# Ledger of designs, part 3: VH-VL binders against Uncharacterized protein ycf53 (ycf53)

Target 1, 237 residues: Uncharacterized protein ycf53 (ycf53), of Cyanidium caldarium (Red alga) (o19887)
Amino acid sequence: MNRIRFISLILNLDSCDSNIQEYSRLAYVHDLNKLMDENFVSLLLIILKLAKNSKRLQPTYHNVYLFNLLKSYALSEIDGYVLGHFSRGFVNTLMHYKNAQYETLESLLSANNFFEANKFTQQILLELAGEQSKQRNWMYFTDVHSINHQSVSDLNHLWELYSQGNFGFSIQKRIWISVNKNWKKFWKKIGWINSNSKWLKYPGEFMWAVNAPPGHLPLFNQLRGVYVLEFIFDYYL

## First folded at step 1 (VH-VL)

Design a7 (framework fv_amivantamab_arm2)
Fold by ESMFold2-Fast, scan of step 1:
Structure a7 (fold): chain C 237 residues (1-237), chain A 123 residues (1-123), chain B 107 residues (1-107)
Amino acid sequence: as target 1 above (237 residues)
Amino acid sequence: QVQLVQSGAEVKKPGASVKVSCETSGYTFTSYGISWVRQAPGHGLEWMGWISAYNGNTNYAQKLQGRVTMTTDTSTSTAYMELRSLRSDDTAVYYCARDSEYYDILTGYFDYWGQGTLVTVSS
Amino acid sequence: DIQMTQSPSSVSASVGDRVTITCRASQGISSWLAWFQHKPGKAPKLLIYAASSLQSGVPSRFSGSGSGTDFTLTISSLQPEDFATYYCQQYDSFPLTFGQGTRLEIK
């Protein structure tokens, strides 16, 4: 019973029943690892089947983590269900994204391949900014105006969900605001500069793992001035 | 099409200086950094240093610090590498190479290379 | 400095053969490794970066694998134009360092 209740909360099947802070829900996911056995996995699969039929199911970093945990089990029943219903990716399926690039990005994020996910995110943003940005491989400050709100929101959502709330433009914005929009304090807090205020060497000195400082990823045109990132923080998030 | 074209072969005496050029085309020069890599006869590749074409920031290999200077001329899309106080063991083919990603941060792998410049140091 | 050691130093093969070249780093470099092809009188050419990512325009018969300290470059079906010297390069830390090279020769 308790197992079903916690799993339903993690899958966000009944939002009106939940007064639980997201931090508390994350703790439940960690606790579930101790309860994972053959019978419990079967129970999780039943709940996941029920959740897919609900129009109220929204992806969260809790249920994204649980979905990836289920995929790690080499059970034919789990594999068959995933291939049949979530072949495009868990978040892409639930959000009804209609973009093959988002499917590729989700695949990279779900594999914890943050380096390639970062690179691919930069490529998507440059393409959305226009042909000149793509060709020169960086975004000039006026090019950011060509990117639509929804695309930035979608990319941010994928990063946030696959990092358990540790990465994404929205996380970076919260940190930026928390230091009163002081760029040097911001860069230091997200780990882009060291204690001597010197930029980290790309890629070796950056941390390509979920336990990096909050807001450490994705990288976004950080060395060409602050306008592009400020515009995203102020207008797209 | 991206192209890096280097200056011709040089013969120098010990103690002299050499300046090799690397003229670029087919891309926005200020969007990428340039590294210099050399290969002595019978030896492997050795990284010498890097320069940002955007702001002129440099990073030199420690063993060459004080003897090497890297510069750029954005009006001609050309990078330069000057090596001073030449020794016989500086005889090598010198390559310029485009840093593969950000223009003002060294990524460390190189997507396009110049054809090479042979520098011979002998008495 | 990080030492990069390639093996073998030389390999003889025939067209159509599967060729494997290895590269070992003296310390962990994650996936920060690139592979280059070098022909006499020509500039080096990038084949693989980030240990396993194929550079645009490079034939799919080339592939890279590995992480940490042990890396492999594989040519699945050798072609005449593939006879060259191959180098690995780490870009985890400065100074950047290269392997000594593996010479691929016609049998």
Scores: ipSAE 0.000, ipTM 0.401, lowest interface PAE 20.9, mean pLDDT 79

Design a8 (framework fv_amivantamab_arm2)
Fold by ESMFold2-Fast, scan of step 1:
Structure a8 (fold): chain C 237 residues (1-237), chain A 121 residues (1-121), chain B 107 residues (1-107)
Amino acid sequence: as target 1 above (237 residues)
Amino acid sequence: QVQLVQSGAEVKKPGASVKVSCETSGYTFTDYYISWVRQAPGHGLEWMGWISAYNGNTNYAQKLQGRVTMTTDTSTSTAYMELRSLRSDDTAVYYCARGYEDYGDFYFDYWGQGTLVTVSS
Amino acid sequence: DIQMTQSPSSVSASVGDRVTITCRASQGISSWLAWFQHKPGKAPKLLIYAASSLQSGVPSRFSGSGSGTDFTLTISSLQPEDFATYYCQQANSFPLTFGQGTRLEIK
């Protein structure tokens, strides 16, 4: 395939999967960076502006990565475009979230600040679970019933889109099902326990980068998380 | 079933070029990548580069940049690797391998039988 | 480039033995590591991907473990067909790099 078909693939929002195995994350990132290095930034900016005018534009990990990469080039045209049209965040704007906390989370995720994004995600969940959960700084297993379905879906969507499909509660659920709901195998596969089945030491032993094991992030209340995660997997996702 | 069949052995003089083919069958050619890996006698495996059968994009090992070219022909489901300005230390068995991805991990699940390229005067 | 170092360079073992081969990356590669078996005159064969996932068709006596920089391939009960050279390969970043290989020989 030529460059035009590659760009069309990135911007074809109706047919793109967040988990595209035929076009690997590693190869996609490489191909996109190579295109950017050839100074096609102006062409990509024009295409992005044209795509914004589409009433059917939906965020995908491909177009989120492209947008984030363009923003990282620090060109005045990119900064002006972002500030003028996507000041609240690319995904927040397209999804009409209208939530200042989601705007903050998206800002952290777009900066690849996964440590602070994880911490902030836990804070949002605690606040949604109720005032007592927020004050004690952890979620008692019955508190999860107070969290509305849509909020979990929205948080998951942000994590999935900004991790190239590697992170999020939905990714964690898929892995959990793939190991027949075996918690020990699940925790080992997402990298929360080591080969001796011991929990990793927070925060230093966890990986705060997109190259962490699939489903590694976001973290949840590990010592009390089994019931909460099971409830989220079964009822919210 | 999935098969990768490579062209036959080649004997070349220093300074010549060699072009190895890798004909694939049993899967949708354009859904995967083709990597090239070589092994010199008495040495380990060395990755040379890969090509996307989807868009033709390539990534070559830095030490071979400028001497290697990888191409595909979708009409015949065949990948090619051409190595130019051959030296005696290019003597090796050359393999093609199908690249697959699972959650960002890039691995090679099916390999060709190998092509011996001998460079001697 | 990410350097992959295998230990030992060679190991002698008998049928029925438990064999362990290690691989170290010069920088963190998460779980993006594969293990290959290579026999003279044959193509390399994928055994393990994502550090611990067994490739379909590979006997269950093969297992992989590790994350970050330190990885292990284990053969729980060595069979005659297992005498070969084993390679690790990182998939974290380009260029893709292999370890130097560990030759498994009959004692």
Scores: ipSAE 0.000, ipTM 0.405, lowest interface PAE 18.7, mean pLDDT 79

Design a9 (framework fv_amivantamab_arm2)
Fold by ESMFold2-Fast, scan of step 1:
Structure a9 (fold): chain C 237 residues (1-237), chain A 120 residues (1-120), chain B 107 residues (1-107)
Amino acid sequence: as target 1 above (237 residues)
Amino acid sequence: QVQLVQSGAEVKKPGASVKVSCETSGYTFTSYGISWVRQAPGHGLEWMGWISAYNGDTNYAQKLQGRVTMTTDTSTSTAYMELRSLRSDDTAVYYCARDTWELPEYFQHWGQGTLVTVSS
Amino acid sequence: DIQMTQSPSSVSASVGDRVTITCRASQGISYWLAWFQHKPGKAPKLLIYAASSLQSGVPSRFSGSGSGTDFTLTISSLQPEDFATYYCQQADSFPYTFGQGTRLEIK
């Protein structure tokens, strides 16, 4: 597709969210890389800022991918100014999150630093579960009741969006259901155990990249027993 | 309050079979597994195997493969361990302990133990 | 199978002493190790999990350290109720294996 058609559709304010979703999907294709130069990047960032100001822009894994891609090409003073409108993070800005920890998590995820993002996610979950969980540095199954639905949803949304749909609690739940809630088959599918049913050695044998098996991240290495995972899947997702 | 209550002591002759029960309460039975651990007089702790209360999947110690069977009954929240072809060296206190499948759940909750004596 | 080797097999100590018990795994188990206290006529009691985390209700004089293959249980100031047999257990993979035990006796 050509630049004129692309710009025309994303400037259509009558269906701005739909057009942004459609073009984020198309941007996934190698053709978008051929459209990228300084002037076009600046224009796309300005269009995203205008769409944000119209309050019709919603984050999706496509939009997050596009914005993260654009950041890597942003070299001009105008680009810096426009990126300033998203300084708290693309998703945090659009969702109006008011938690500095979520900004840190988004920064790690946007850098594809999944190892640190995983560690930080575990820290957030322990803090949300309460003082006893934080003190002992792991979550007992009774502690999970202290975590509110919105916090689990927010964390899941960040992981899902920054992994192009490959990671997050929601993806893990979908896989769990797909194997009829069989824990051993679930762990094999998400790559936590090998073909001999042996747990992978943390951290070296786990895959800290977006092309890991679906549902591979985040880990639950600080949780105890299947009850915590089951409760999160059934009550918070 | 999590509790695991085991069946009473047993005296068996060599070649017989014994079936020990472990009735659980205070948690969702199907969310955890049960490991069985024994201790012979004058010896250390020996892991015998594990069973999932969710799907009945088992993993047995190689030494006991072929003569041990672990089962669960979800309707009564009870786990069972049956050991066949008993020998005098099977004399031990047998414990059940709450566990989980390949997650790092540690044996925090144990049954009180069942003494099985194998003698003629 | 992962072999767990404890040392010493027995140790004699007095109340107030610092006691250390060592456990070595035949292969890397990360931090997936627990320590248990076992007294005659009672079920084993979990003291330490994940190599260094103190189980709720266990006195702070108990501590664990180590990762990979080498682990240590320390009792900083031995009390009369601490005379027991101590076991390490790897929780890395099936089959789970225990050390041979260390018997802590009054000197």
Scores: ipSAE 0.000, ipTM 0.423, lowest interface PAE 14.7, mean pLDDT 79

Design c1 (framework fv_ciduvectamig_arm2)
Fold by ESMFold2-Fast, scan of step 1:
Structure c1 (fold): chain C 237 residues (1-237), chain A 125 residues (1-125), chain B 110 residues (1-110)
Amino acid sequence: as target 1 above (237 residues)
Amino acid sequence: QVQLQQSGPRLVRPSQTLSLTCAISGDSVSSNSAAWSWIRQSPSRGLEWLGRTYYRSKWYNDYAVSVKSRITVNPDTSRNQFTLQLNSVTPEDTALYYCARDEYDFWSGYSFDYWGQGTLVTVSS
Amino acid sequence: QSALTQPASVSGSPGQSITISCTGTSSDVGGYNYVSWYQQHPDKAPKVLLYDVSNRPSGVSSRFSGSKSGNTASLTISGLQAEDQADYHCSSYTSSSTLVFGGGTKLTVL
């Protein structure tokens, strides 16, 4: 892949190109690292700033990976100026999210702190479900009806973008449907139960890394039954 | 114009560390348009890429899976050279070792455009 | 045993065309347009013939051409000459940020 193709991918101009859509995270990282130098980094930062100002960039997980990589270069005037425009977080800024909790979640996800991101996601959901759910520290199945549909979509978008498409409620829903809504097969595919059909012990046996099985994160409270997940899959996604 | 000159011991004992140096002239080891690789050649395995180092606002290294636990490729900007260190060698590491430059162009990718003269390293007691 | 599969040998007569294949997987040759070909004469370092599947460096004869279909890249040498007798190696980047070589092909000009 050449620099022109990467710029096109950043701007989401060729979403229909089947070859680009087949790129895995590792292939993207390899090709990007091969092309990176100080001049190209400077050019990419300028392109991202112009895209933000035009309100045309719709973030993809490739965009998120690139932005995190660019942050690691710590280039002086350009880096400080351009990254200052994304102080609330890359996805929060481009999507115009107006929620301080999403800023904290994005910060945790961008740091690959999936353990704290999972805890914080559960806390957001409890708060969105209402004061009673927050005080109980768990969601009763009727409480899920009070969660705004857009909030579930926003949380899902953050998880999906910061996991290279590996995590999120939408990923979990797709896997659930692929096993004909069979809960045991679903839990086994996303790695919540082991080969003996025993639940993994929280937190130590779960994988808090992007290379975990697809749909492994975020977690939900399975002790209150499957209704909450089923409702989210059927009505919010 | 660009020349790569290799140096280092040609005989290494099993379990010791193999160390080779590649001195660069006509380019900088910290050039942001180049990467610096080690490649070996043996009758049993053919050509085998071992690893590279390169500078893009910070230093990066990539290593082949087969040697990743034993290999280090290090740049030295003050002497304009880079080195291969391969730990715990066995007779299977006997090979002709080359250093090479990966040329990077704005419109294309990498190719090994300059090679060192090669160093035959024998691992035996 | 090499990561990429090449025929061990190929032969031709002066003036003929020959083709050397290089077969990998979707994680290397099939996934990228970053295939290079190298010519190696006895007791010499390899010399780049083609990069990025089909691009020729300055000074490389137009008799050397490259292509790729699926997981297989091909080097074609037209108008075969005695000095083309050499070993030919393919290489490709991988999805793991590494580089792999083929086993090499010995070209004999009869």
Scores: ipSAE 0.000, ipTM 0.420, lowest interface PAE 19.3, mean pLDDT 78

Design c10 (framework fv_ciduvectamig_arm2)
Fold by ESMFold2-Fast, scan of step 1:
Structure c10 (fold): chain C 237 residues (1-237), chain A 126 residues (1-126), chain B 110 residues (1-110)
Amino acid sequence: as target 1 above (237 residues)
Amino acid sequence: QVQLQQSGPRLVRPSQTLSLTCAISGDSVSSNSAAWSWIRQSPSRGLEWLGRTYYRSKWYNDYAVSVKSRITVNPDTSRNQFTLQLNSVTPEDTALYYCARDTYEYSGYDFPLDYWGQGTLVTVSS
Amino acid sequence: QSALTQPASVSGSPGQSITISCTGTSSDVGGYDYVSWYQQHPDKAPKVLLYEVSNRPSGVSSRFSGSKSGNTASLTISGLQAEDQADYHCSSYAGSNTYVFGGGTKLTVL
């Protein structure tokens, strides 16, 4: 892929490469790193400054990865500010609540601190589970509108955006469906159990890195049990 | 090595509360890899799962719909045990009651019951 | 009544194979791969034989196998032995962290 097509993908131009959905995460990362030099970085920073008021910049993991990569090349404090503004703007667009927890989660994910991000995600999910119990148990699985599914959606988007599309509930659901909703096959595929079907020992045997198997994170070891995951797959995603 | 030992009254009058205790050895009632259930058995209904308690940063309960309005399953961390309370009993509550451990050892989401107490026959009669 | 349907009794001779069915609905047996089978000898607590339809805990004989088709799960015991004489109970996840059981099947080894 060349630089002009790459810029078109990032800006979602009308004639852009519609292949972005078919463009694998690893191929995207490889191509992007191959194209990055001082001149291209300078060009991209100019384009981002001009496009910051444009709805063309969508909150995709491709764009978040690019913005985070560009931060490492920022030649001035102003360039770093502009890149940080775009990154935070994407997350703020996805959030319906002013919540310091989501800001903390974004900070952890952007730093690739997946271990602490997982712990923090579990804390938020436990609060959601407690809130659902207070409302009524029969409403818990019967009416998605009675439940704050937006919080789950927001958490999912944060994980997806900061993992190059490798992590999140939506990724986990896709894998779950691909194995005909067989939980044991699902767990093997996302790396929660080993080849002998033994549950991995938390935390040391799990992979706290973006190159872990797709859907490996977030974990559910602090939830009431993985049955909540079934509800999340059926009603929130 | 996990052992569950049951105790409690074996005769309860209609309208009273049925109370049973299950003492745990070889594991902790607050273990994050286990849950603690009550099951009953009668000739007419077979086995019937009633409810559980478990610890995951805080205590949780799950209850079968048929008994939800009358049942409480409570942990006691100081004595390493958990209890069943079933309110407003009727003769239909006459059954052999078991406590059991739900385990994550086998699956993680599917809670097979791997250790069971000895069972307590509770008769509801005047 | 029991949520899952099992035959009340089944019988076989030593060395034969027998099968016990467990029928539910799309909200339990048909909806999930979380079927367990329990063996219960007279005056004893049940013991887990199979979980997740067909998996055996360590120590359970390979003579015990499980399968599922639609809303019906099945337990098959091959090479029937005298000590297999017991009650067999199926269980299934039924949503919302709850489980339901079948009525139980009495196996008689002739």
Scores: ipSAE 0.000, ipTM 0.451, lowest interface PAE 12.7, mean pLDDT 76

Design c11 (framework fv_ciduvectamig_arm2)
Fold by ESMFold2-Fast, scan of step 1:
Structure c11 (fold): chain C 237 residues (1-237), chain A 126 residues (1-126), chain B 110 residues (1-110)
Amino acid sequence: as target 1 above (237 residues)
Amino acid sequence: QVQLQQSGPRLVRPSQTLSLTCAISGDSVSSNSAAWSWIRQSPSRGLEWLGRTYYRSKWYNDYAVSVKSRITVNPDTSRNQFTLQLNSVTPEDTALYYCAKESPYYDESGWYFDLWGQGTLVTVSS
Amino acid sequence: QSALTQPASVSGSPGQSITISCTGTSSDVGGYNYVSWYQQHPDKAPKVLLYDVSNRPSGVSSRFSGSKSGNTASLTISGLQAEDQADYHCSSYTSDSTYVFGGGTKLTVL
């Protein structure tokens, strides 16, 4: 990979590639340390800040991934100052999200801490569903009607962008439809049940990594009924 | 609130089918937050989990390997109950049989039996 | 034979502490934090005391506590009382989505 390619991907001047293997290649190129010298890292961060300020920058799979990569190389005080303009989170900043919990969720997702991100997502959904769901620590299908469409969309967008399109309610919906809304085939395809059709045990048997099966995360009420998830698929996505 | 009431024959002959019923009150057998299990207790083997039935848009069953070839756990939504059928019984099937409500809460760290029926002593004799 | 190993009996005097062990394998006790403990008085159904190694259901005394190290889980009863005399059973969820139980431990309060 070369510097022009990195600039193109960060600014979304090329088509978005949802292939996780392509992003893995970018991260683990043998000459990456030579490309990511102090001057080039600072330049890329400044370019991102300028693109943000011009309101021309939209979050994509590749620029979210590359921004997260740049953070690991940003060592100077100037780099820290530029990164301060994205302190609320890269996606949160660009999308102007108004929910402070999304900043915490984005931090967890950017660290690939999918286990805590899943727990926090479920907590947010329960709180959005209202006081009764929060008190019970789980959601009835009727409670999902109190969650506004935008909140589900925002949560989905964060999961999708930080997984290179591998996770999110939208991905789960696509798979559900691809198996003709057959719940058992759906659960098997996203890896919630094993080859013997037995449920995976939370948390130890689930895969808390981006290379899990498509749609594996976030978890939802698979053991407490499919009605809430079905309603989310049909009405919120 | 939730109660489990067991019934069924207490004496079964070898090679016949053992059949027990567990009636549920205070909850639905098709509740999407529960699974319904059968567990037996004998002096020689202690407590043994036998199988479960549960509803998640479809009915599912899981069985212990030791009895899988001869066991069926069936729900009955109209009577709000579930049954155990164990085929080809032998004297080794003599045990105290319990139905139990399982708490398979995926968003908690554990799976356990939070409610047990009163138990039914079944003797297999010729 | 039971899948999980417990001592057949333990004893203690009122006010003392006793511990009951439950040993399995990496496919049950060692592989997961899904160990539960049940108390059974004569002629009664078992009643849950602990789940998830150390969590107590509402209504269960804080005198009951649980821990796990490797393939062995332990139930500790502090401030032993006469009514604690009962059988105690451990259980674990397994890698094949079933349950295994210990042989049970008879607690005698001296």
Scores: ipSAE 0.000, ipTM 0.437, lowest interface PAE 14.0, mean pLDDT 80

Design c2 (framework fv_ciduvectamig_arm2)
Fold by ESMFold2-Fast, scan of step 1:
Structure c2 (fold): chain C 237 residues (1-237), chain A 125 residues (1-125), chain B 110 residues (1-110)
Amino acid sequence: as target 1 above (237 residues)
Amino acid sequence: QVQLQQSGPRLVRPSQTLSLTCAISGDSVSSNSAAWSWIRQSPSRGLEWLGRTYYRSKWYNDYAVSVKSRITVNPDTSRNQFTLQLNSVTPEDTALYYCAREGYSSGWYDYFDYWGQGTLVTVSS
Amino acid sequence: QSALTQPASVSGSPGQSITISCTGTSSDVGGYNYVSWYQQHPDKAPKVLLYEVSNRPSGVSSRFSGSKSGNTASLTISGLQAEDQADYHCSSYTSSSTYVFGGGTKLTVL
């Protein structure tokens, strides 16, 4: 495949047409893998620079995948570009996030360290819920009212972008709605309980990889009731 | 009831590989409720975490940046143990080496609840 | 060269209270509630006293308590006893999924 075709594909991946984006996503990985060479890397660095300077650009998981693949190259040009332009993280830079904890979360997600990303996401949520939640290490249902909508949205966006759309509270909400808000069907569908309706043992029985069931991550402890997650679904997303 | 028992050479020459073993009793090295770490202690640097291994559908490793290029932490399920290998040692690697289990609290690993007895390793000619 | 800053020494008398501080950055102590404290007697391995800032393992006296404000975590020992004389180390989880330690504080019970 041709570099011109690939550039056209990249430009179309930022459209709001879901059918075009889905078709382009399947082709994107194939085309990217076919065209990775020294000449093409220079072109991709130019595209990333243009993306950073665009006032209307919102990151997509295609952009995140490309960025992570480029970082895997052992080239000083790429290291210099990443450190110079995206020192705070790719999504943090494009979205102008101003929270150092989001930079840490993005670093963990970028490394495919979903286990630590899950732990850190829970830590951020507890801190956002306030002092009492931090001290007891779990969120009581009244604490969730202290969390602002934008923070939950920002955390969710990072999980979506680094999981190719497979993880995040928004994905979990979509699945919950699809089973008519039936909690037991929801938990089965996202892989939190087994076929005998028994909770999976944390952490070993959970899948810490992007190919886990849709909505599998991030985890939220349901042992203390469903209210907090229901509130997040109905109010923040 | 968990015990960690360390073994390995206590004298290593510069440029050689430092190799230590931690034998586990009272738990399984492949337990999905634990992670297994190496930590060293020296007068000049204090306590320093080196790396971990843990099982979650497959084996994972994490390493401190300062040693990442020359360290390996490996599990051995058949002997219920894990090892530290540190390549190209220098006198600065002289330290008391501990193996430790990362404990399970509130569903997450975040502290060292059991420690081995420690092994003083001297790097000199 | 420890990543977290602790005072080198602290002292108190039996029955008194003392506090040991542990200062880091927003990428460790300030960024997470994963601060642990370890007690170490001479020629012994460290023993966990507190985890997740303020939680006590089974068998640890309620005389040991922990707190955190911003980038500084604190260990408080109330009702000092002679056997509390030891080195105390703080540790924190980091943004790199690693751990860092403080330089240690020698507690002398006078």
Scores: ipSAE 0.000, ipTM 0.436, lowest interface PAE 14.6, mean pLDDT 79

